# Miniprotein binders against q6w4x9r395to579, part 69

Target 1, 185 residues: q6w4x9r395to579
Amino acid sequence: GHCSLEGGSFVTTFDARPYRFHGTCTYILLQSPQLPEDGALMAVYDKSGVSHSETSLVAVVYLSRQDKIVISQDEVVTNNGEAKWLPYKTRNITVFRQTSTHLQMATSFGLELVVQLRPIFQAYVTVGPQFRGQTRGLCGNFNGDTTDDFTTSMGIAEGTASLFVDSWRAGNCPAALERETDPCS

## First folded at step 7 (miniprotein)

Design g26
Fold by ESMFold2-Fast, scan of step 7:
Structure g26 (fold): chain B 185 residues (1-185), chain A 91 residues (1-91)
Amino acid sequence: as target 1 above (185 residues)
Amino acid sequence: GSEELFERAKELIDRAIEAARRGDFEEAKRLLDEAFKLIEEAARRGLDEKLIEALRRAAEYVRDGIDAGNPEWIILAKRYLEWVYEIVKKR
């Protein structure tokens, strides 16, 4: 299954349901018992650099008991707060430059992430069939029913699937986002 | 009964997460210690092994998150526990 974060604020779920939202926090994009070490994928949104009335994806985070891999719109990759040169390899994860404008995080456990750096920061998540019916987060439940995914949320409108999105809020924005928006940077 | 102990332990873990979010790690660890005591009592009273495992795991995740200095991990632990509980319930 495929989930995408595009155009700054659009999401298409694993069941192909599109929606748009307005948010300036970290959100859980994908959780699953199929992810090792209690891993999860998270998306960081902040005010858009193009339009201050809109919000945009600024970083994607893979978090587990061992790793906190952050891929940010300024093309910096960190793990546990330390900047890494690409290609960067761990036991089960490799981050590398796929093209001049795209980074890829490949894993041994059926998860792939492709990040477009330019012209707009965007993310594409692919999961294997073992994840079917076993995902939760902004990318949906991957159960093959698009009507189920947003029964409790407001429909596709400019800026709002708010109750659904708010249910996946991870709380405070990460320190990396504050550093990126530092007045001295 | 044991179900009441489960709900009380869950409440303490939720309160520990909120304390950790505020940066009050001393209060968070105290609440976790109380949660662990209730979890062991619930286990002695015969609460389902899967629920006991889920509660212990959630409390351990919060503790580990505090020790690692990573509040995002703490928030993630709560969401994962809620989902594990749902999976167990559907069995």
Scores: ipSAE 0.000, ipTM 0.294, lowest interface PAE 11.9, mean pLDDT 74
Fold by OpenDDE base, second read of step 8:
Structure g26 (fold): chain B 185 residues (1-185), chain A 91 residues (1-91)
Amino acid sequence: as target 1 above (185 residues)
Amino acid sequence: GSEELFERAKELIDRAIEAARRGDFEEAKRLLDEAFKLIEEAARRGLDEKLIEALRRAAEYVRDGIDAGNPEWIILAKRYLEWVYEIVKKR
């Protein structure tokens, strides 16, 4: 399964459902029992301009009971708040520079993350087949059905992205907006 | 004018995308190089900054996609270009 966070406000789920939203919060991208130590992948969005539609991805966070790995738009990688030099390796996670503009987080448990640092901060999530039907969050449920990708954290299928996205907030923040906007915002 | 440059740049990016999709990366890169020149010229001539940025991003995505061997980025660029087109249509 492949999930992408692109253009600052666009998401394509594991089931290949595209949608957009504008929010300035931390959202759960991927939660699954297949992730060890209650692991979850999250996305941090912030304002990139003055308008409500000017939002962008600014960081990706992998959080577990043991690790909190943050990859930020400033090309800073931290684990549990401590800056780390690349390549950085934990028990089952390795973060390294793939190219001059791309970082990769490789894991031993079937999760791969590629982060494009420039020109736009974007993220690409890949999960193994063992994750099929076992995922939740903004990346969807990876069950081959696009119609139920907007399932909230409470297990309710929503018709709009905004309510779906809001349900996966990891903190107190403004409600997400679903606006038809261009990729520059 | 700047609008003409926009259209030309868009066309070049489109052609670059198609070339890349066919596996002709050399042609794609040549087209992109020309597109970048037009984009910058359009910017100098006062084209809307939002449109400039959109075109630039599209071109960069194609470039990056080629460099990384990632066809999905090429598709993304196509999508971006389509959005740019829609913006123009609404003007």
Scores: ipSAE 0.000, ipTM 0.180, lowest interface PAE 10.9, mean pLDDT 86

Design g27
Fold by OpenDDE base, second read of step 8:
Structure g27 (fold): chain B 185 residues (1-185), chain A 91 residues (1-91)
Amino acid sequence: as target 1 above (185 residues)
Amino acid sequence: GSEELFERAKELIDRAIEAARRGDFEEAKRLLDEAFKLIEEAARRGLDEKLIEALREAAKLVREGIEAGSDPWIILAKRYLEWVYEIVKKR
């Protein structure tokens, strides 16, 4: 399964359903029992301009009981809030520079993350087949059915992205909006 | 000492999370309030700033999650707390 966060406000689920939203919060991208140590992948969005439509992805965070890895445009921060030189390796996670503009987080448990740093901060999540039907969050449920990708954290299928996205927020923030995307975001 | 206060605060936050998950929001609030007091006392006694900030953030997230009625939010806070605990164990 491939999930992408592109263009500042666009998401494509594991089931290849595209949608967009404008929010300035931290959201759960991926939660699954297949992630060890209660792991979860999260996306941090922030304002990139003055309008409500000017929002962008600013960081990706992997958090488990054992690890905290924050990938932002400027640095990779791990566990104790310390910026690490790349490559960085833990028990089952490796973060390294893939190209001049791309970082990769590789894992031994079937999760891969590629982050484009420039010109636009974007993220690409890949999960193995063992994750099929066992994922939750903004990336969807990876069951081959696009019609139920907007299932909320409470297990309710929503028709709009706004309510779906809000159900996966991980912080105090305004409601997500479905507005015209700012081409500069 | 400050380390003991940290441990107590952690325990209170954890208990608050469990109370909230059981639907006992009154107890959860009480426990969190006490946790915040201990966190600030630990700070005054010179506990490591990173630990204080992490613990404060975890407690805050739990509170907000409870107020919002968001189970994922509460779960995140719990995960964060556990992560903080693991950092301490590695010292």
Scores: ipSAE 0.137, ipTM 0.559, lowest interface PAE 2.4, mean pLDDT 87
Fold by ESMFold2-Fast, scan of step 7:
Structure g27 (fold): chain B 185 residues (1-185), chain A 91 residues (1-91)
Amino acid sequence: as target 1 above (185 residues)
Amino acid sequence: GSEELFERAKELIDRAIEAARRGDFEEAKRLLDEAFKLIEEAARRGLDEKLIEALREAAKLVREGIEAGSDPWIILAKRYLEWVYEIVKKR
């Protein structure tokens, strides 16, 4: 299945339900028992410079008991707080430059992430068939039925994106990632 | 009835998306104006609120895509229309 985070504020779920996302926090994008070591994929949103979007994706995080891999819009890749040169390899994960404007995180457990760095920071998530009906988060539940794609962290199907998105907010949002304003004189 | 208005509005939005993809922004805007009029008429005739919301959002995204000059907005609008068709109209 495919899930995409595009154009700063747009999300398409694994069941192909599109919606618009506005927020300035870290949100759970994908959780699944198919991810090893209690793994989860998270998306960090902050105030946007993108046209027609109040907020935009600024980083994608893969978190497990072993790793905290952060891929930022400024093209910095870290694991557990340490900057890494590409290609970066662990036992089950490889992060590498796919093109001059794209990074890829390949895994041995059926998860692939492609990040577009320029002109707009965007993410594309691919999961194997073993994830069918076993995902939760902003990318939906991957059960072939879009009517319950807005299932909250409490297991309740919502009719609106706002309550759905808010339910997947991570408890510990990162510090503000504000860019310094240029002097006027 | 309102269902015929839904189908016509959906067709106009599809045509607006294709016009915008070709760079024909004047034609795309004209088609969107027609679509908005049909959407409001369908709403007055009692078309399902979920369908009305989906059509309004799709038309809005196409308009924003024209203003931004960016393919992602237009692609999203088309995916939204396809979803509406599969989930609500086809079932």
Scores: ipSAE 0.000, ipTM 0.280, lowest interface PAE 13.3, mean pLDDT 74

Design g28
Fold by ESMFold2-Fast, scan of step 7:
Structure g28 (fold): chain B 185 residues (1-185), chain A 91 residues (1-91)
Amino acid sequence: as target 1 above (185 residues)
Amino acid sequence: GSEELFERAKELIDRAIEAARRGDFEEAKRLLDEAFKLIEEAARRGLDEKLIEALREAARYVEDGIEAGNDPWIILAKRYLEWVYEIVKKR
C-alpha cells in the first residue's frame, strides 16, 4: 500500500482517501504491530507562509525503542540526536540519497519511505502486504474500505478529517507551533 | 441532466490537468474557465452540493498549481478528482 503527504497539507491514505491536513504538531502517521520494537512513523507539521496551505510538513520521524531517525526539510538526517552522513545503515534500516532531490529510508520489515526535499518537502510511504488491515494513524487502516479511514486513536470512525487528525497528535504541541494571532489586534 | 453537467465539468478539469502537466498553461486556464461555468450551471440546476463543492475544490487546486508553477498541486487535483469520481460511481 501507498500513503502520501504532498503539497504541504494534503494526505492520501493507504486506501486512497485524500484529505487536507491543518495542524501544527507531531502526528502519528503509521503504527502497526508489524513494526519492530514498538516502531512508529510520525510527521511534523509547522506553520506555512502559503495562504492556501496554513501548515506544511517539516520533518518525518521513525521512532522505535532502538532508533529515532529524523529526516528534516533542511536535509539533515539524525538518529538519536546525532547527525549522520549518508548512506547511513543500521541492522534493519538504510537511509540514502535516491536522487539529488530525494532521500529514501529502506527497511527489512516491509516499510519504505521516500522524502522529496525540493521544490516542496513531501513524503511517500510504502508498506508491504503484511501490513494490510494492521495499520493505524493518519495513513488510515489499510483494510480496503475508505469509509473507515478516519478511525481515531480511540477506535471511532469519524466522518470528518478534523477530529481524526487531532486524535493522532503525539504528545503536547509546542505553543510556538500554534496558529499565530496578530498581537496588535 | 445534472449527471451530464457533472461529467462535462469533470472532463474539462481532467483536460486542464493534462494541459498544465504539458506546460500548456494558457489552454489549462481556458479549460478551467469553462469548467467553472459548467459548475455554476450545475449548481443552478440543483446538482448535489457536495458534488459541486468537490468539483470547485478540484478546479481551484488546478488553478493554484498553474499560478504557482507547481506540479505537485496539479497531481493533488487529479487524485482528488479521481476519488470524487469513484464515490459518485458507487452511488
Scores: ipSAE 0.000, ipTM 0.214, lowest interface PAE 13.7, mean pLDDT 73

Design g29
Fold by ESMFold2-Fast, scan of step 7:
Structure g29 (fold): chain B 185 residues (1-185), chain A 91 residues (1-91)
Amino acid sequence: as target 1 above (185 residues)
Amino acid sequence: GSEELFERAKELIDRAIEAARRGDFEEAKEWLILAFRYIEWAAEIGLDEKLIEALREAAKLVREGIEAGNPELIERAKELLERVYEEVKKR
């Protein structure tokens, strides 16, 4: 399954449900029992420089019991607070420069992350079939049914993106609001 | 299943405690946030409500210990976690 984070807070879930939101927080993208060592993928959003009402992705974080890998808009990769030269390899994770504008994090456990650095910071998440029906977070539940992609942290299927997004905040941040403008307008 | 989610929540709280003992409160808070998410997930799939309450109390003690700079609260959280873990292993 594929999940994307593009432009000003546009998200497409593993079940291909698109939505958008306003948010200035760290959000849980993906939690799963299939991730080793209590791993989770998170996204950091902050205000856009163009408009104070717009937000944008500024960093992606992979956190586990051993690693805190941060890939930031500044093209810096850190693990546990220390800057790393690419390619950077751990036992199960390799981060490398795929192209002049893209970084890739490849794993041995069925998770891949591609980050576009320029012209706009964006992320693309790919998971293997073992994750089907076993995911939680902004990327949805990967069960083949888009009607329950807005399953909150409490396991409740919501009809709106704003309550769903707010349930996955990683911290005491302002509540997100679903954007009124359609992505195609 | 629910037992696996309980074990992951317990391990995440343990990681928060160890980070707090090192003085890395930023890392401790990140582990704590993940722990709360796993606790909520375990509660939704029907884990024993008393076990869920114990996990929430342990996580709360860690957070309060960090906020107040009180290591006694962090140690109380560790003791509570060990007790509830032994209780689960008996069942």
Scores: ipSAE 0.000, ipTM 0.169, lowest interface PAE 15.2, mean pLDDT 73
Fold by OpenDDE base, second read of step 8:
Structure g29 (fold): chain B 185 residues (1-185), chain A 91 residues (1-91)
Amino acid sequence: as target 1 above (185 residues)
Amino acid sequence: GSEELFERAKELIDRAIEAARRGDFEEAKEWLILAFRYIEWAAEIGLDEKLIEALREAAKLVREGIEAGNPELIERAKELLERVYEEVKKR
């Protein structure tokens, strides 16, 4: 399964359903029993301009009982708040520079993350087949059915992305919006 | 490389065009913003100036089309992009 966070507001789920949102919060991208130590992948969005529609991905976070790995737009990688030199390796996770513009987080448990640093901060999530039907979050449920990808954290299928996205907030923050974007920014 | 950035920029403009054709101007605008970023990046790394200018022109036409509510401008942008592709293939 492949999930992508592109353009600061566009998401494509594991089931290949595209949608967009504008939010300035931390959201759960991926939760699964297949992730060890209660692991979860999260995305941090923030304002990138003056309008509500000018939002962008600013960091990706992998959080478990053991680690809090943050890859930020300024190319700083931290674990539990400490900056780490690349390549950085934990028990099950390795973060390294894939190319001049891409970082990769490789794991031993079937999760891969590629982060594009320039010209826009984007993320690409890949999970193994063992994750089929066992994922939740903004990346969807990876069951081959796009119609139920907007399942909220409470297990309710939504018709629109807004309520779906809001349900996966990992903190107190404003609701996601769909607003006009200035093409000149 | 620069070619990859060029292709990506073109793809983003195409997405903008398609979104505009569907009447989703907000989505189109977002794709355009990304397109411009890729265009500028391509310029910085030394992509051919003529190609860069063509991409900029196409993106601007889409923007103008959206702002003016003129579908003809959007179609003109598409045609321009197609011409650009043809020129690249000849190289």
Scores: ipSAE 0.141, ipTM 0.583, lowest interface PAE 1.9, mean pLDDT 90

Design g3
Fold by ESMFold2-Fast, scan of step 7:
Formats: structure tokens, C-alpha cells, sequence
Structure g3 (fold): chain B 185 residues (1-185), chain A 84 residues (1-84)
């Protein structure tokens, strides 16, 4: 499965459902029993410099009982608060520079993350077949059905992205702003 | 002349071997080399990639890129280039 975080605030789930939101918080992208040591992948969003209501991805975090790996738009990689030189290797995770503008986090447990640093900070999440039907978070439930991709942390399928996104907040921060597209579109 | 490249890879798990294989195949395909042929064998944590249809210079460039990938992912690599 593939999930993407593109253009600052656009998300496409593992079941290919696209959506956008206007939140400024840390959000859970992916939780699964398939991730070791209670692992979770998270995304940090903050306000952009272009518009007061626009939000942008500023960091991606992999958190487990052993590791807190942060990859930020400033091209800094930390683990448990300590800056790391690339390539950075642990037993199950390697972070390395794939190209001059892309970093990759490869894992032994079927999760891959590619981060585009420039010109726009973006992230691409790939999971193996073992994750099918066993994911939850902003990237959806990976069950082959897009109608329940907005399943909240409480297990409720929502029709709108704002309530879905707000349910996956991982900290004390404001609720996501809901913005309507054109009334006729 | 054309050479035969054998790339022997050992990793910490079958999942790592499968990941390395996908990226190595991508590197070979993205090279755009005409006539390249690839044979792959995987046994658990071990992976053997055999490449034919390449010149010695093309073989060395592919081998370098694949070796760098394997080392970045914490694997061990042994490369043999032979006349074919």
C-alpha cells in the first residue's frame, strides 16, 4: 500500500482516497499491530508562510518504545532528541540520503518512508501486504474500501475529513480548521 | 566484451532481502541499459542477483550503485565480474 502527504496539506490514503485539511498539530498517520514495540508513524503540521489559513507538513516522526526518529523540513534527523549523521542505522531502521533532495527511512518490518526535502516538504509511505486491513490513522485502514477510510480513533466512519483528522491528533493543540472548496464544486 | 555479474547479498532478515531486491531491480531498470538480463535467487536472508548483457564498464557502475544500497541498508555484499 501507498499513502502520500503532498503539496503541504494533501493526503491520499492507502485505499486511494484523497483529502485535504487545515490542522496545526501532530497527527497519527499509521498505527498497526504489525509495527514492533508499539510503533507509530506521525506527521507534524504547522502554518505556512504564504497564507494564514494554509498548513504545511514540517516533520515526520517514527515513535516506538525504543526510538523517536524525527525527520524535519530543516534536513535534521534526530533519534530520542539527539541529532544523527546520515546514514543512520539501528537494528531495524536505516535512514539515508536517497538523492540530494530525498531522505529514505527503510525498516525490516515492512514500512518504508521517503521524504522529499526540497522544493516542498512531502512524504510517501509504503507498507507491505502484511499491513492489509491492519492499519489505522490518517493513511486509512487499507482494507480495499474507500467508504470507511475516514474511520476515527473511536471507530466511527465519518463523511468529512475534519472530524476524522481531529480524532487522530496526538497532542494538545487546536482542532483542524474546516475549509469549504467552491460552493459549486 | 560482455560480462556476467554475480552479486551475493546477506541481510539480517528475509524482509530486508526483499526490500534490497526491489530497489536493486529498480536501479537496473532505471539504468536503461539495452539487452540487460537479470536472474534472482533468494533463500531467507540471502539474495543472489546475476546480471548479463552488460559491458564491464556498465557492470562496474551497476555494481557500485547496488553495493552502496546494500551497505546503506546494513547488509553485506560480494560482487564477482566474469567474462561471459
Amino acid sequence: as target 1 above (185 residues)
Amino acid sequence: GEVHVRIEIETDSPEWARLILRYAEWIIEESGLPGVRVEVRQEGNKLIIEITGVTEEQARELAKRIAELVEELGGRVRITIEES
Scores: ipSAE 0.000, ipTM 0.163, lowest interface PAE 14.6, mean pLDDT 74

Design g30
Fold by ESMFold2-Fast, scan of step 7:
Structure g30 (fold): chain B 185 residues (1-185), chain A 91 residues (1-91)
Amino acid sequence: as target 1 above (185 residues)
Amino acid sequence: GSEELFERAKELIDRAIEAARRGDFILAKRYLEWAFEIIEEAARRGLDEKLIEALREAAKLVREGIEAGNPELIERAKELLERVYEEVKKR
């Protein structure tokens, strides 16, 4: 299944439900029992400019009990707050430059992340079939039915995106943006 | 339902066209891959075969336009997609 974060503020879920939101926070994209050590994929959003009400993706975070891997729009990759040179490999995760404009995070557990760095920072999440019906977060529940793709963190299916998105806030903005993106500036 | 899958496939193809117009061909191809996956699911759920055919043709034209560097194929895809969407609105 595929989930995308594109055009600054657009999301398409694993069941291909498109929506747009405005937010300046860290949001949970994907949680699943299939991710090892309580792993979760998160997205950091910030304002696109002081004169605009629009927001854009600025970083993607993979968090588990062992790792906090941050890939930022300034092409910096950190793990647990320390900058890493690519290719960066752990036991189950490899982060590498796929093309001049794209970074890839490949895993042994059926999750793949590709981030486009230029011209717009965007993210693409691919999960294997073992994740079907076992995902939660902004990317939806991957059950083949889009009517419940807006399932909140409390397990309630919403008809609109705003309550759904707010329920998946991780609460790390703006401090997370200052800490995670600044090490390379 | 299958009607919702039609709307989502149409949206994905529209996003592929927009990305291609910006010269973002990697993003455009990703949208097309997902559009194709949704079209297959819509076909499995019994969406009108003529709608499935139109969506497949539009996605194919965008892919060909990107690979050949031919913006006329991308415009033909947009025209086809808009025509089929207008027909669905009448139903």
Scores: ipSAE 0.000, ipTM 0.097, lowest interface PAE 21.2, mean pLDDT 73

Design g31
Fold by OpenDDE base, second read of step 8:
Structure g31 (fold): chain B 185 residues (1-185), chain A 93 residues (1-93)
Amino acid sequence: as target 1 above (185 residues)
Amino acid sequence: GSEELFERAKELIDRAIEAAREGDPWAILAKRYLEWAFEIIEEAARRGLDEKLIEALREAAKLVREGIEAGNPELIERAKELLERVYEEVKKR
């Protein structure tokens, strides 16, 4: 399954459902019992302009009981707040520069992350088949049904992206706004 | 055991093939998948996995790598075909 965060405010779920939102918070992208040590993948969004609709992805964070890895737009990789030189390796995770514009976080447990640093900060999440039906967060539930991708953290299916996204906030942030997704974006 | 490693290696190669087919940025993952695959294949070999299966996996992984490096999708498809043959062989056992 592939989940993409593109164009600053566009998300395509594991089930290939596209949607758009504008928020300035940290959101849970992926939680799953398949992630060890209560791991979770999160996305950090911030303002990129003056208007509320000018938001963009600025960092991706993997957080578990063992690790905290932050990949930011400034090519800063940190673990538990410490800047690390690449390649950075833990027991189950490796972060390295794949290309001049892309970083990769590889794991032994079926999670892969590719981050495009420039010209636009974008993230691409891949999970193995063992994650089917066992994911939650902004990337959806990976069950092959797009109609229930907007399931909130409380297990309620929402009809709008804003309420769905808000339910996955990892902190105190303003409510997200939503727009119709342009498939050509 | 070696059988588990075999399945893991096969899965990684399959993922590499898929990633390569999709192109950038997904193709970037293929390199990593292949690296892991090779490591697992060698471990499987050390644990006594059938030499024919080992060789087939190695060849498939190499084909994917070559395909990516050369920008030749045909090599990637050959790798897929080879893996399919491997699947069939395993089913017969």
Scores: ipSAE 0.021, ipTM 0.372, lowest interface PAE 3.5, mean pLDDT 88
Fold by ESMFold2-Fast, scan of step 7:
Structure g31 (fold): chain B 185 residues (1-185), chain A 93 residues (1-93)
Amino acid sequence: as target 1 above (185 residues)
Amino acid sequence: GSEELFERAKELIDRAIEAAREGDPWAILAKRYLEWAFEIIEEAARRGLDEKLIEALREAAKLVREGIEAGNPELIERAKELLERVYEEVKKR
């Protein structure tokens, strides 16, 4: 399965459902019992300079009991707060420069991340077949059915992206829903 | 239903406790689990889950948060004891 974070604010889930959101926070992209050591993949969004309502991806984080790997738009890679020279290897994870504009995080447990650094910071998540029906987060549940792709952290299927995205916030940030409210209302 | 939300809140608080016991940098992961647990607890309350269960879950989550912020493992252990007691009572029902 393939999930993409593109164009600063667009997401396509593992079941190929596209959506857009207007949040500036850290969000859970992917949680699964298939990830070792309680692993989770997260995305950090901030405001875009182009549009007042637009948001952009600024970093991707892989967090587990062993590692906190941060890949940021300024092309810095850290693990547990320390900057790392590439290629960087742990027991089950290798981060390396795939091309002049792309970094790759390869793992032994069926997760692959490719990050585009230029011209726009973007992320591409690939998971093996063992993850089918066993994922949760912004990338969806990977069950082959798009009607429940907006399943919140509470396990409730929503018809709209706003409540879905907000439920996967992983920090103290303004709710995305508040930004959609008319200032004159 | 509300029983499913109780199970999810309990699971998240347990994960927060495990992460908190590991210390930094896992305190960030613990705080994220607690944020989701609080959201689920409020949804469970809105759906009519027993007020006694809601208060116990809130207290357990609060103890974990305070334990992390104060660096006090005794609060983490008190949260674990409370959570296990409540869970056993629910399973008997």
Scores: ipSAE 0.000, ipTM 0.139, lowest interface PAE 14.6, mean pLDDT 76

Design g32
Fold by OpenDDE base, second read of step 8:
Structure g32 (fold): chain B 185 residues (1-185), chain A 90 residues (1-90)
Amino acid sequence: as target 1 above (185 residues)
Amino acid sequence: SVLEEIAKTILEAVKDLVEAVKENDEEAIKRAIERLEEAAKRAEEAGFEKVAEAVEEVIQAVEEGDEEWIILAVRYLEWVMEIAMRRALE
């Protein structure tokens, strides 16, 4: 399964359903019992410099009982809050520079993350087949059915993205809105 | 159930903690942390070690003053509790 976060506010689920949203919060991208140590992947959105009303992805966070990894445009930060020299290895996770503009987080448990740093900060999530039907979050449920991708954290299928996205907020923040976005943002 | 009671206590204490942090009420923060520590202890004694660990992560984030990690830790705690509750029903 492939999930992408592109263009600042564009998401394509594991089931290949595209949608857009406007929000400035941290959201759960992926939760699954297939992730060890109760791990979860999160996305941090903030206001973009293009417009006050536009948002952009600014960081990706992997959080588990043993690891806290924050990938932003300028650095990779771990549990101690300090930037690490790449490649960074810990247990079953490795973060390394894939290309001049791309970082990769590789794991031994079927999760791969590629982050494009420039010109636009974007993220690409890949999960193995063992994750089928066992994922939750903005990336959907990976069951081959696009019609139920907007399932909230409470297990309710929504017809629109707004309530779906809001249900996966990590904290108390402004409500997300469905809107057309500037592809340059 | 025991877990449900513990969960309720944790959720209430977390709510109070978050509010206290927003208001920069040091005494309220302290009280909420104490309640969470007790709840974590209860969770550990009841065999829910992962829940206890997740609670400690919230406390640590608050003590370090890292607002971003507070939010993330709380969400993580909720997830861990959900898993624990699901497993308890199996």
Scores: ipSAE 0.028, ipTM 0.292, lowest interface PAE 6.2, mean pLDDT 88
Fold by ESMFold2-Fast, scan of step 7:
Structure g32 (fold): chain B 185 residues (1-185), chain A 90 residues (1-90)
Amino acid sequence: as target 1 above (185 residues)
Amino acid sequence: SVLEEIAKTILEAVKDLVEAVKENDEEAIKRAIERLEEAAKRAEEAGFEKVAEAVEEVIQAVEEGDEEWIILAVRYLEWVMEIAMRRALE
């Protein structure tokens, strides 16, 4: 299955449901029991000053008990806070420059991430068939049914992207809904 | 069902744990962890090994004090329980 984060703030889920949002936080992109050491893929969004979108992707994070790999739009790759030269290899993960404009994170556990650095920072997530029906987060639940792709962390299906995105928020940033109701924003 | 009883206990204990962590309430954290340890044992005895593992991961994340890991471990546990409940209804 394929999930994409394109055009700064556009997401297409594993079940091919597209949506757009205006959050500026770290969001859980993918969680699954198929990821080792309680691994999760996260997406960092911030305000865009030059994009048609108010919100843009600025970094992708793979976090597990062992690793915190951050790939930023500035082409900096860190693990557990330390900058790494590419190619960077751990036991189960390799990060390398696939082309002059793309980085790839390949894993032994059925997850592949390709990051486009230029002209716009974008991310593409591929997961193997073992992930079917076993994913949570912004990329959806990968069950072949788009009607429940907006399932929140409590298992409640939402009709709007804003409520869905806000439910997958990580860290202490303002909720996306609060920005929508601000009369000065 | 046994799974429904265990799931309710886990969800209540996790909610209390997250609130206690946000408030830096050491005594409340300890009480919530004790409830989760008991629930994990019950889940394992009932054959729900992945649920027990997910509960232990939440406990470990809190013990290490990493806020991002706590959030991820809690959401993973909620998801594991959702899958276990769904499978039980098959």
Scores: ipSAE 0.000, ipTM 0.217, lowest interface PAE 14.4, mean pLDDT 71

